# VH-VL binders against Acid phosphatase 1 (APS1), part 14

Target 1, 240 residues: Acid phosphatase 1 (APS1), of Solanum lycopersicum (Tomato) (Lycopersicon esculentum) (p27061)
Amino acid sequence: TENLNSHVFPRPLIIEYPEKQLRDELKCTTWRFVVETNNLSPWKTIPEECADYVKEYMVGPGYKMEIDRVSDEAGEYAKSVDLGDDGRDVWIFDVDETLLSNLPYYSDHRYGLEVFDDVEFDKWVENGTAPALGSSLKLYQEVLKLGFKVFLLTGRSERHRSVTVENLMNAGFHDWHKLILRGSDDHGKTATTYKSERRNAMVEEGFRIVGNSGDQWSDLLGSSMSYRSFKLPNPMYYIL
Short names: E, the ipSAE of ESMFold2; O, the ipSAE of OpenDDE; V2, 0.75 times the mean of E and O plus 0.25 times the DockQ between their complexes.

## First folded at step 8 (VH-VL; framework fv_cixutumumab)

Design p6 (from cF with heavy chain Y107W, light chain S29R; at its last look DockQ between E and O 0.02; V2 from the best seeds 0.00; counts 0 for: pae E 18.1 > 2, placed apart)
Fold by OpenDDE, look of step 8:
Structure p6 (fold): chain C 240 residues (1-240), chain A 122 residues (1-122), chain B 108 residues (1-108)
Amino acid sequence: as target 1 above (240 residues)
Amino acid sequence: EVQLVQSGAEVKKPGSSVKVSCKASGGTFSSYAISWVRQAPGQGLEWMGGIIPIFGTANYAQKFQGRVTITADKSTSTAYMELSSLRSEDTAVYYCARVSGYDYGTWPFDYWGKGTTVTVSS
Amino acid sequence: SSELTQDPAVSVALGQTVRITCQGDSLRRYYASWYQQKPGQAPILVIYGKNNRPSGIPDRFSGSSSGNTASLTITGAQAEDEADYYCNSRDSSGNHVVFGGGTKLTVL
C-alpha cells in the first residue's frame, strides 16, 4: 500500500464559481453526507441554502448514479447468496423512494424544503402514477429470479393499499409475496418501531431476512435487521 | 427430499481420533449450517458445534473446544466432525443435522442424519 | 444460565392434552425448537419459532412461549406420541446451542 500524502496532490482545476456558491455547495454536500450516513438525526426539512443543491442532485446524474450503484451492489450480493431450499429467504423492499419515485410530487414541493403536507401527499399517492426507480426494478426482478420471497414493507396507510398495488403493478413490479402497510394499530408508531415489529413477525414465521432495501434508516435499523441492508439515498426527507 | 448420509459405525481406542462424515443431498448445502449433536447411551442430546459451509467457519461448544474440528467440503456437500483424544465417555451416537439458515440457535434443526455410533473401548 | 431445563418425565391419557415445558434464561430472548425422538431413531423437528410446524407434523402439536419458558403442547395425545421430547435454543451468550435434558412422554 502506497503512503499517499494528501499534501502532495495538486489541486484540481475547478471551474470558477463565486466563492459563496462553492462554499454553499460544500456545505450542502457535507450535509448530504452526514444525512445519508445517519450522522444527522432527526431533521425536518432540508436546509434552505441547499434547496438548489438537493434539486440538482435529485434530477441530475448524481442521484441516478448512486441508486444504480447501490442496486448493483445489492444485486451482486443477492447473486452471491446460496438460497435455501425451504423458501424462507426474504428480501424486503420499501416502496417510497425505493421502488417508486415521488420525485414528481417533490418537484412541486421544493424537494424537501417545505414541511411535509400529509393531505397533498395523499392526493399524490391516490393518483397512483409514481414512476419506478429503474435500478430498483432491475434488482427486484433479479431477486425474484434468484428465488427470494419479496416482502414490501411501506409506511403507507392500509387505506391506500389498492392504489399502491395498482401503482406498483403499473410500474412493473409483480409477484411480491406480501405487501405490508400501516394498519390502525400502527398509528402513532415510529417507522423504526413499526417496521421492526413487522420484521420480527417475519422472523417468528420462520423467514430469513437476507436483504433489505430502503431509502430511510428507519427501514433498515431496529430489530430483526437484515443480514445485509442497502440504503438508497434520499436527502429530501427523514423518517424516524 | 433433503437427506443427510453419515459414515458407518466406528470402534476406537482411548487416545485415538475419529472422523465422521455427513453428506447432504437433495438440497442446497451452502445455505444451511451443519451441526453435530451427540447422544450417549441413555442420555440426552448434546450440541458439539457446527459449521456454515458458505462461510467456512465453525463454532464449537465450550466443552469440546480444542478437541473437536468441524469442516465442510462444498464441492462434495459433505461435513466432517473429527474428535480427538477419545475417551470412554465419548461413546455415543453422533448426529449431523441441518440447521435452517445461518443462525445455529434461532433456526431449527430440520433434517437429521441417522447417526453414527462411535464406541471407545480398551 | 446457559442451561435449559425440562421435566424428566410426564404422562398423558390417550386423547388428552399435555404440555411439555422448557425453562431457561435464554428463552427470554430466543425461540426454542422442539424435537421428538423415539428409541433407536434420530430426532425429528416438531415445532420451531413462535409456533411453526414443519410439513408432516400433525396439527395437534403446537408451541408457545412465556417469559423464560417455552412449551410444546400436544392436544389430543395419540399412542404414537410416546417419545422423548427435547427443546433447544441459544444459550445466554447467543453463541452456542443448548438442549434441554429431555422429557419422556408416556401415553396412558
Scores: ipSAE 0.017, ipTM 0.546, lowest interface PAE 7.3, mean pLDDT 90
Fold by ESMFold2, look of step 8:
Structure p6 (fold): chain C 240 residues (1-240), chain A 122 residues (1-122), chain B 108 residues (1-108)
Amino acid sequence: as target 1 above (240 residues)
Amino acid sequence: EVQLVQSGAEVKKPGSSVKVSCKASGGTFSSYAISWVRQAPGQGLEWMGGIIPIFGTANYAQKFQGRVTITADKSTSTAYMELSSLRSEDTAVYYCARVSGYDYGTWPFDYWGKGTTVTVSS
Amino acid sequence: SSELTQDPAVSVALGQTVRITCQGDSLRRYYASWYQQKPGQAPILVIYGKNNRPSGIPDRFSGSSSGNTASLTITGAQAEDEADYYCNSRDSSGNHVVFGGGTKLTVL
């Protein structure tokens, strides 16, 4: 293992990085930071110069460590809440890149470098084989155990309700209280408008939206925002 | 630093409309809500509604539904509040304020404009 | 009337401690924020969440909440604390902002 004297000189990996690769790595790390902090204009694809960075982030430990950290923080918050006795405290989850991973699809589409193709994505969804994000499944189970109502609020179409239910159950998600998908009346709405209107309806029905977990700012922002919001990282795509 | 600069005082006749502007600087305009709050002489603060400019969706207090319109122009970083069918009771100072820092669902207004006096008299 | 109720006026002797209260059913779920307003000026935020102070607000201002009640406490009240104080929060639907009626603080 490593000699104590070598800690003064960092592992050769850092020293061995070519100057261009080091600049590209820092440039892309900076890009991802401004993306995830909602400081970048709407975008359609990842920057071409960051394609290798995004792949390495998504398939390596970085993405996993970050989604784990977000879900752990959400779990601590959920444990801190004293629920009302009326059964009206809700935790909202998005589905895609929040509970279910579409990384297998995006690994075949250059991790966000390709412009979104709704026909090909629908084929992937229709397979019903998206794996769970493990730390999200743990959070999901914890909020159910604590007594929250769990509502799933997704931009998926109602035509995919059956396969979405099957995929969620096979991935380990059971016992949600409501699954909300886009109906025909929702065509043409931005995700932010759609999700805001559905949250407005929840609040008008008397629910308190205590927590909201999602990978897109469109899941979290808008009207009737949750008491606390938990943004999962996703640099592969942006939804307005 | 975030600053909210409002349009100048206005004198209006009953039955007319007023449109007050609120120009934001020193922060991200599009992603934070701008709320409108009024205060009649000698009275308290009354929330009228708000908008988050990136989403374009306005939210109105029930009292003002139907006669207030709140809009935003992202290109100029400016929010607008238009109140129609003015009455003498609408004489007030109209404030814009930024909502920032969501904690347990509260809507704290951390930056306020200086207010726009609207006087409605015949 | 408001969903949030405040006493219309309270007094405090210079240097003493005062508590201003805000009550409403929605405060069981949502924290209140507190604003100070002096004559002819816009309100300023003094407390938000349970007990967070924005930068520049003296530490003699603190907040608390319990049940359906939020409180603003000023310890060691000073002459410049004389003002109107408002609470706000979400209403019972969660969709709208509501303000309390305001409390006139007089420092004697």
Scores: ipSAE 0.000, ipTM 0.410, lowest interface PAE 18.1, mean pLDDT 85
ESMFold2 (binder alone), look of step 8: mean pLDDT 89; pTM 0.930

## First folded at step 9 (VH-VL; framework fv_cixutumumab)

Design q1 (from p1 with heavy chain T106R, light chain G94D; at its last look DockQ between E and O 0.61; V2 from the best seeds 0.00; counts 0 for: pae E 9.6 > 2)
Fold by ESMFold2, look of step 9:
Structure q1 (fold): chain C 240 residues (1-240), chain A 122 residues (1-122), chain B 108 residues (1-108)
Amino acid sequence: as target 1 above (240 residues)
Amino acid sequence: EVQLVQSGAEVKKPGSSVKVSCKASGGTFRSYAISWVRQAPGQGLEWMGGIIPIFGTANYAQKFQGRVTITADKSTSTAYMELSSLRSEDTAVYYCARVSGYDYGRYPFDYWGKGTTVTVSS
Amino acid sequence: SSELTQDPAVSVALGQTVRITCQGDSLRSYYASWYQQKPGQAPILVIYGKNNRPSGIPDRFSGSSSGNTASLTITGAQAEDEADYYCNSRDSSDNHVVFGGGTKLTVL
């Protein structure tokens, strides 16, 4: 039957945007979706027409809301797990764009529109001032409290171990069980290969990889995958 | 101390079924897989299948697909293996074993039950 | 086929070193675990992963792997090491397990 109350409400105000603006937002929304669902690879820069979109997503509420939602789901999962009695249940975290934010660097490099400059990025890393992602810090603290071993597995080089440790501690991260960085033997490996080989070593030692939090599919896929994986958003760059 | 206590020996006729129990104590049952392995007289070890209680799913070796059913009761920390349409060649010792992770082939079977002898004869 | 092949029997003189091998294509991707079984007893885990030894297993037991082969080595073999030894590993096609046929170790 007919809803008689529908005629009482005011006519909705329709705000029309310029056609170019609407088309560009739709293009960029769909681009971000296919990036985050692992339907694009490889790529080196964000689309030029999406520069404003990515900036607004990263500095506005969208990025934070998505990070918060993923981290909250991971926390609920962590609380639901019955840990073993041997201390071999592990949660793996990536570092960059998972625990530490490089947004200050990327805000000076057009949020991924510029081709990656490893010399300038290394200068930023060497400052040791990357801030924590707040809900990741909360999750990190919760999994430690629950009794997980925490392993940090990063594509950063061993030459940056000291500054990475100092940055993590100053950002509020303490008491990880292992911090694993690329050694000289890892030169030239894709991130997927490197991270898979280090996870294989964990399983060989008898660890169970129960959770894995990372911003790149290379953090999560490959061999010795975790029981549950948590993909944090990052539309600014892609790591093979 | 982790212990796996299995049900007692059984004598069965061809064509019947047997259900063997395996109760875990002294460890977290839900976080580990339980595998079932049999050994016929004078023969080697055969993996039959297992269950991963946190997933609530069972996995079966191809040889036993359609004849074996593996279940778990998390409230009693007990796994069960039922083998149907018994034949004389099913005469064996049936072991349960704890797997120290969620992948039967990459984690060791670190604790074993003492075995349950099943004899199939007329 | 995800078969694991072991020699059916191996002998070692008391106090000497013996190597028991396990071969199969899945061992290119996955490590083997090793189990000792004495007559009338359940198997016990002696080596897992590349070379991990459970608590209570003597340090004369060690493991290694190369290519499609995993090996269990016993240095300074003792009379009590006389047993059947089985390897197992992951089936490369599924989350399944395959056992080798077993190796009877005789200590002379």
Scores: ipSAE 0.006, ipTM 0.566, lowest interface PAE 9.6, mean pLDDT 88
Fold by OpenDDE, look of step 9:
Structure q1 (fold): chain C 240 residues (1-240), chain A 122 residues (1-122), chain B 108 residues (1-108)
Amino acid sequence: as target 1 above (240 residues)
Amino acid sequence: EVQLVQSGAEVKKPGSSVKVSCKASGGTFRSYAISWVRQAPGQGLEWMGGIIPIFGTANYAQKFQGRVTITADKSTSTAYMELSSLRSEDTAVYYCARVSGYDYGRYPFDYWGKGTTVTVSS
Amino acid sequence: SSELTQDPAVSVALGQTVRITCQGDSLRSYYASWYQQKPGQAPILVIYGKNNRPSGIPDRFSGSSSGNTASLTITGAQAEDEADYYCNSRDSSDNHVVFGGGTKLTVL
């Protein structure tokens, strides 16, 4: 009985992605879309079913590519601006998930799935080891070279000024005009209100807010909005 | 030094139109707004409107809406104010002023033209 | 629309201090800018913002605000300070400007 070696072409391993996984991915992609476009707010934690999605996004090429794209567009805009002759043109940067990445912290805290722990986060902040977002650093340097005054406007507490300064400097950020943190009088204010007030103060001092980069809508919206704002992605948490 | 040079005096008939120019020199043009302010004889300053050259859009005081047109030519750093359907009450000195920001009401008018006298008489 | 009100005229003795006040609802939210105008001349910015003085403006000029008022103060009035002074600020409408009626300052 001659074993007819039927050249059975190996059946392509159809990796049947479980229909459920595809559905979850689509759900989570849609969720990320609505949160990043400020169509869903507020929200406290990421959806449980999106834990893996958010993780893969944050540590994968997607997050980096989007950060790069936003920063590139911001850079092109910055170059196109005809700065005034009075040195009063300002670019505002947020700090967390804008200039500095807290991804090392959130990697240990399920990328936004856990309820925010201010104590643990403070410990992280106090370490002063947050790495720079590379594209943001590039943009930061570009706007300085162009002649913008750089304001750093963060929701961090004034008590963390020293460690924040040290972290920023170690990460490569220098020569900001002013670093603004939350003082005692800012407690209880929403980030939108707090940052709006600070921008109002800048305007009253004669500065023109030409660019504004932040990962939260609360960085960008409110009063004294920038001529153009640039929203960096952050699906891990939402700050009102 | 930043200077705003305005066009010369105008004498117009009622019902006609006048177009005043304001050329900026010695500084940047695009990063500032230009406002037009008039002053009737013996009266106070009255804001007419303004333009942000970067946007290309103008804002007008309600009193002048539909009768005033403000434009800007970025290539020549020149702003224009055209007022139509002139009346005797439009007799005034018309000033252009640079606004040190994009919000006319929040930023000061830091440089002024010398003014253009427009006389409306029959 | 918002309006700003000023006293039509004030007087000050040479070397004395005078305060010119502007009042309006918009001043609760926005600082005023102040302009000096002498006869036959264009206005000159003298004070803006919280208390910003342009280059060339003497330090005797200062600005302040309280409630719905803004004030221009001349500390040690000089003869050359005799002029009309105007305040302006933002109207209730976005990106609109309103001027006060002006104050004629006489230096005695």
Scores: ipSAE 0.303, ipTM 0.723, lowest interface PAE 2.1, mean pLDDT 92
ESMFold2 (binder alone), look of step 9: mean pLDDT 91; pTM 0.942

Design q2 (from p1 with heavy chain I54F, light chain S33N; at its last look DockQ between E and O 0.74; V2 from the best seeds 0.00; counts 0 for: pae E 12.4 > 2)
Fold by ESMFold2, look of step 9:
Structure q2 (fold): chain C 240 residues (1-240), chain A 122 residues (1-122), chain B 108 residues (1-108)
Amino acid sequence: as target 1 above (240 residues)
Amino acid sequence: EVQLVQSGAEVKKPGSSVKVSCKASGGTFRSYAISWVRQAPGQGLEWMGGIIPFFGTANYAQKFQGRVTITADKSTSTAYMELSSLRSEDTAVYYCARVSGYDYGTYPFDYWGKGTTVTVSS
Amino acid sequence: SSELTQDPAVSVALGQTVRITCQGDSLRSYYANWYQQKPGQAPILVIYGKNNRPSGIPDRFSGSSSGNTASLTITGAQAEDEADYYCNSRDSSGNHVVFGGGTKLTVL
């Protein structure tokens, strides 16, 4: 308790952070990196030790900055494309965590710490109140203005078509050329299989899939892949 | 209307090379892949390879790997196919075709050039 | 053409229906496109994907596919339909294009 030598104290104070905080941040940032590079699939819940990290990432500036950067890159690519003269160049968007945010639902379900509950999620979907992801709405409007056809390809069920249309329109999305949902014959398919089969149908109709924006690797991978894909971040859940 | 205009007939000696051109008009050159298909006298169609001008990437059938070079010049809307180390069995009509997309195997070849006859004789 | 098999020749009486087939393992995953070629001319696309018809192709031309087989059907064959018919698709690797060996259609 006795500080008698002034030479000990004239230098600036170095602020030190707790060792546990630094270790936890490294664990969770590295976990998110391997999730987003598709190196941990399949998984069902976020790690409990990363729950606070995921919350802060999703509600803070990190998530927004990352979706903005992905959407900006997609916009630059879209402007660089020489469209064909037949109106058959398409941009595909997923819906959930791509155009519409389910963050209000996930904030009530610990941001992915709870095992997915399809009954409770369907009740949320049926409210039709998911907000737009702002930078995705901007990209959506830009690709329409550039002359792309816009197809919405979602894992939502056909029984939710009406509320999905209402939600999209109220969130600011208009003038899509197709909205494709899971029908009864898609029951039990993985999202990769379902999305691939629907893209195959687009190609069979003569469309070129030039861009594809989605939050899950299952939106982007499989057959009839787009010429360029844009993966939006989503560490809250994984879809196979 | 979209047209693919190919260079004229060529007579070549064995061991030499040939470069066939394919100029696109009436459409956007970068929007579609270009494939090269040959047909020897009395025989069927044989895919040689293709190029996607937007990406600048070429792909070759395994049979021609190492002998064929396919390029595109977007400033002149022209694709080229060069076949080296010519043999008498390379005597054929060489077609260029527009692919209606960026994937050669899935999208159809919707417009074809008239063909370029290449004769390899000593 | 080694990965897609077509019968080398088929005949049909004027006004009758004919089916031309194309078989290959890659057709389990990919559809075939169909081309018509008359002597001394470049091929012309007649059917693409499962059953799409380009502008200018008569509606008597149709396509179908199941399993490893794609088919081109001409309903009410006419004299001008006499030609060679080729299918194409992806090869077994999925990276390259292959053509069938061709089918010579004779209209009697």
Scores: ipSAE 0.006, ipTM 0.497, lowest interface PAE 12.4, mean pLDDT 88
Fold by OpenDDE, look of step 9:
Structure q2 (fold): chain C 240 residues (1-240), chain A 122 residues (1-122), chain B 108 residues (1-108)
Amino acid sequence: as target 1 above (240 residues)
Amino acid sequence: EVQLVQSGAEVKKPGSSVKVSCKASGGTFRSYAISWVRQAPGQGLEWMGGIIPFFGTANYAQKFQGRVTITADKSTSTAYMELSSLRSEDTAVYYCARVSGYDYGTYPFDYWGKGTTVTVSS
Amino acid sequence: SSELTQDPAVSVALGQTVRITCQGDSLRSYYANWYQQKPGQAPILVIYGKNNRPSGIPDRFSGSSSGNTASLTITGAQAEDEADYYCNSRDSSGNHVVFGGGTKLTVL
């Protein structure tokens, strides 16, 4: 029996999407592109029309794949470096949305659509239950194994040192060389200025900043920049 | 122990070029910068430029811009400094030095070669 | 100015303290490194950064900074400390390295 159907060209699947949905998706994809490439800054909240997009991105495979990709690339870079003989090669990690995920908090706060609430976020931080970003933990362990000194440089307040330490340890992070939080003298400084000053101090102490991982451009830019920096995605909020 | 071995003394005519080599041993090469510093007889130290072998990027002092070329071969852990259009004023001891970091402008020169004497005379 | 200035010569009595100073606008922004050079020898790093001593450098050597100045201090000068001392740092642009003119230290 000649299957006459074998000569029938398959009809192309026409998937019709609502025009508004396609438009919003393109707008939001473009928006995410410009914010992640630091072409749009500063911004306070995500666009209202992008609420669903950001949510779907953050909880979907896209965010995870991008985190994995960035971490993998960072790992390969770390392996390619011939460390110095003096043990002064440094890798810097941010904490929020870099090592620890605050998605549980932001899931209750519309993923950046709401104006940031310091009080509510502090309550969340004080719980000390932020989960680890898996790929970041892997990278963290790899750079330690390679012999890098790990510096944790976060915008969190010094008053939250204990809970931050506890959260990091519970999440699987250990053996950092130094954890740096904002002191009283750092209040009022932009994150860029604050973190630049801290990196400057490291350099003046003789450390070489080889790698730097953060979810904000304020983690990476300024003075004493790393020769290679790794920007993790975060379309939920922008820190100047 | 880290050692920087430089090429031997050179005698050159005015207008010619000289290329001095600096081979590093006893440590890593890629993760440190190499700087070139010269010292004329009875004078002070003068920075000429540097290179970061890991990235292949070189930077030069303004005084020598266009006349000096600094290169590095990672496979042999050797840095080179070539100075062209030599003048009598270029008579000096030329040192290579390892910089204890990627930024040769900030980090110190922690190891030095023994120097290469370059004499420019008619 | 992108230059660093040093006194051409200083003297110190054996066992006494001497301070060698480097001055320049760039030192407001950057630390200086210090090198010791004896006749016929390559320079040796003695102090770098805020106040760091390389391995093998005696603890009588120390570094400090204030305003547009950096200083190398030898507390308890020894005869072997007689040498030329150079400071270096970034220039004002931050793109180049600059050396001071050097200071000849005589130990009396």
Scores: ipSAE 0.106, ipTM 0.663, lowest interface PAE 2.8, mean pLDDT 91
ESMFold2 (binder alone), look of step 9: mean pLDDT 90; pTM 0.940

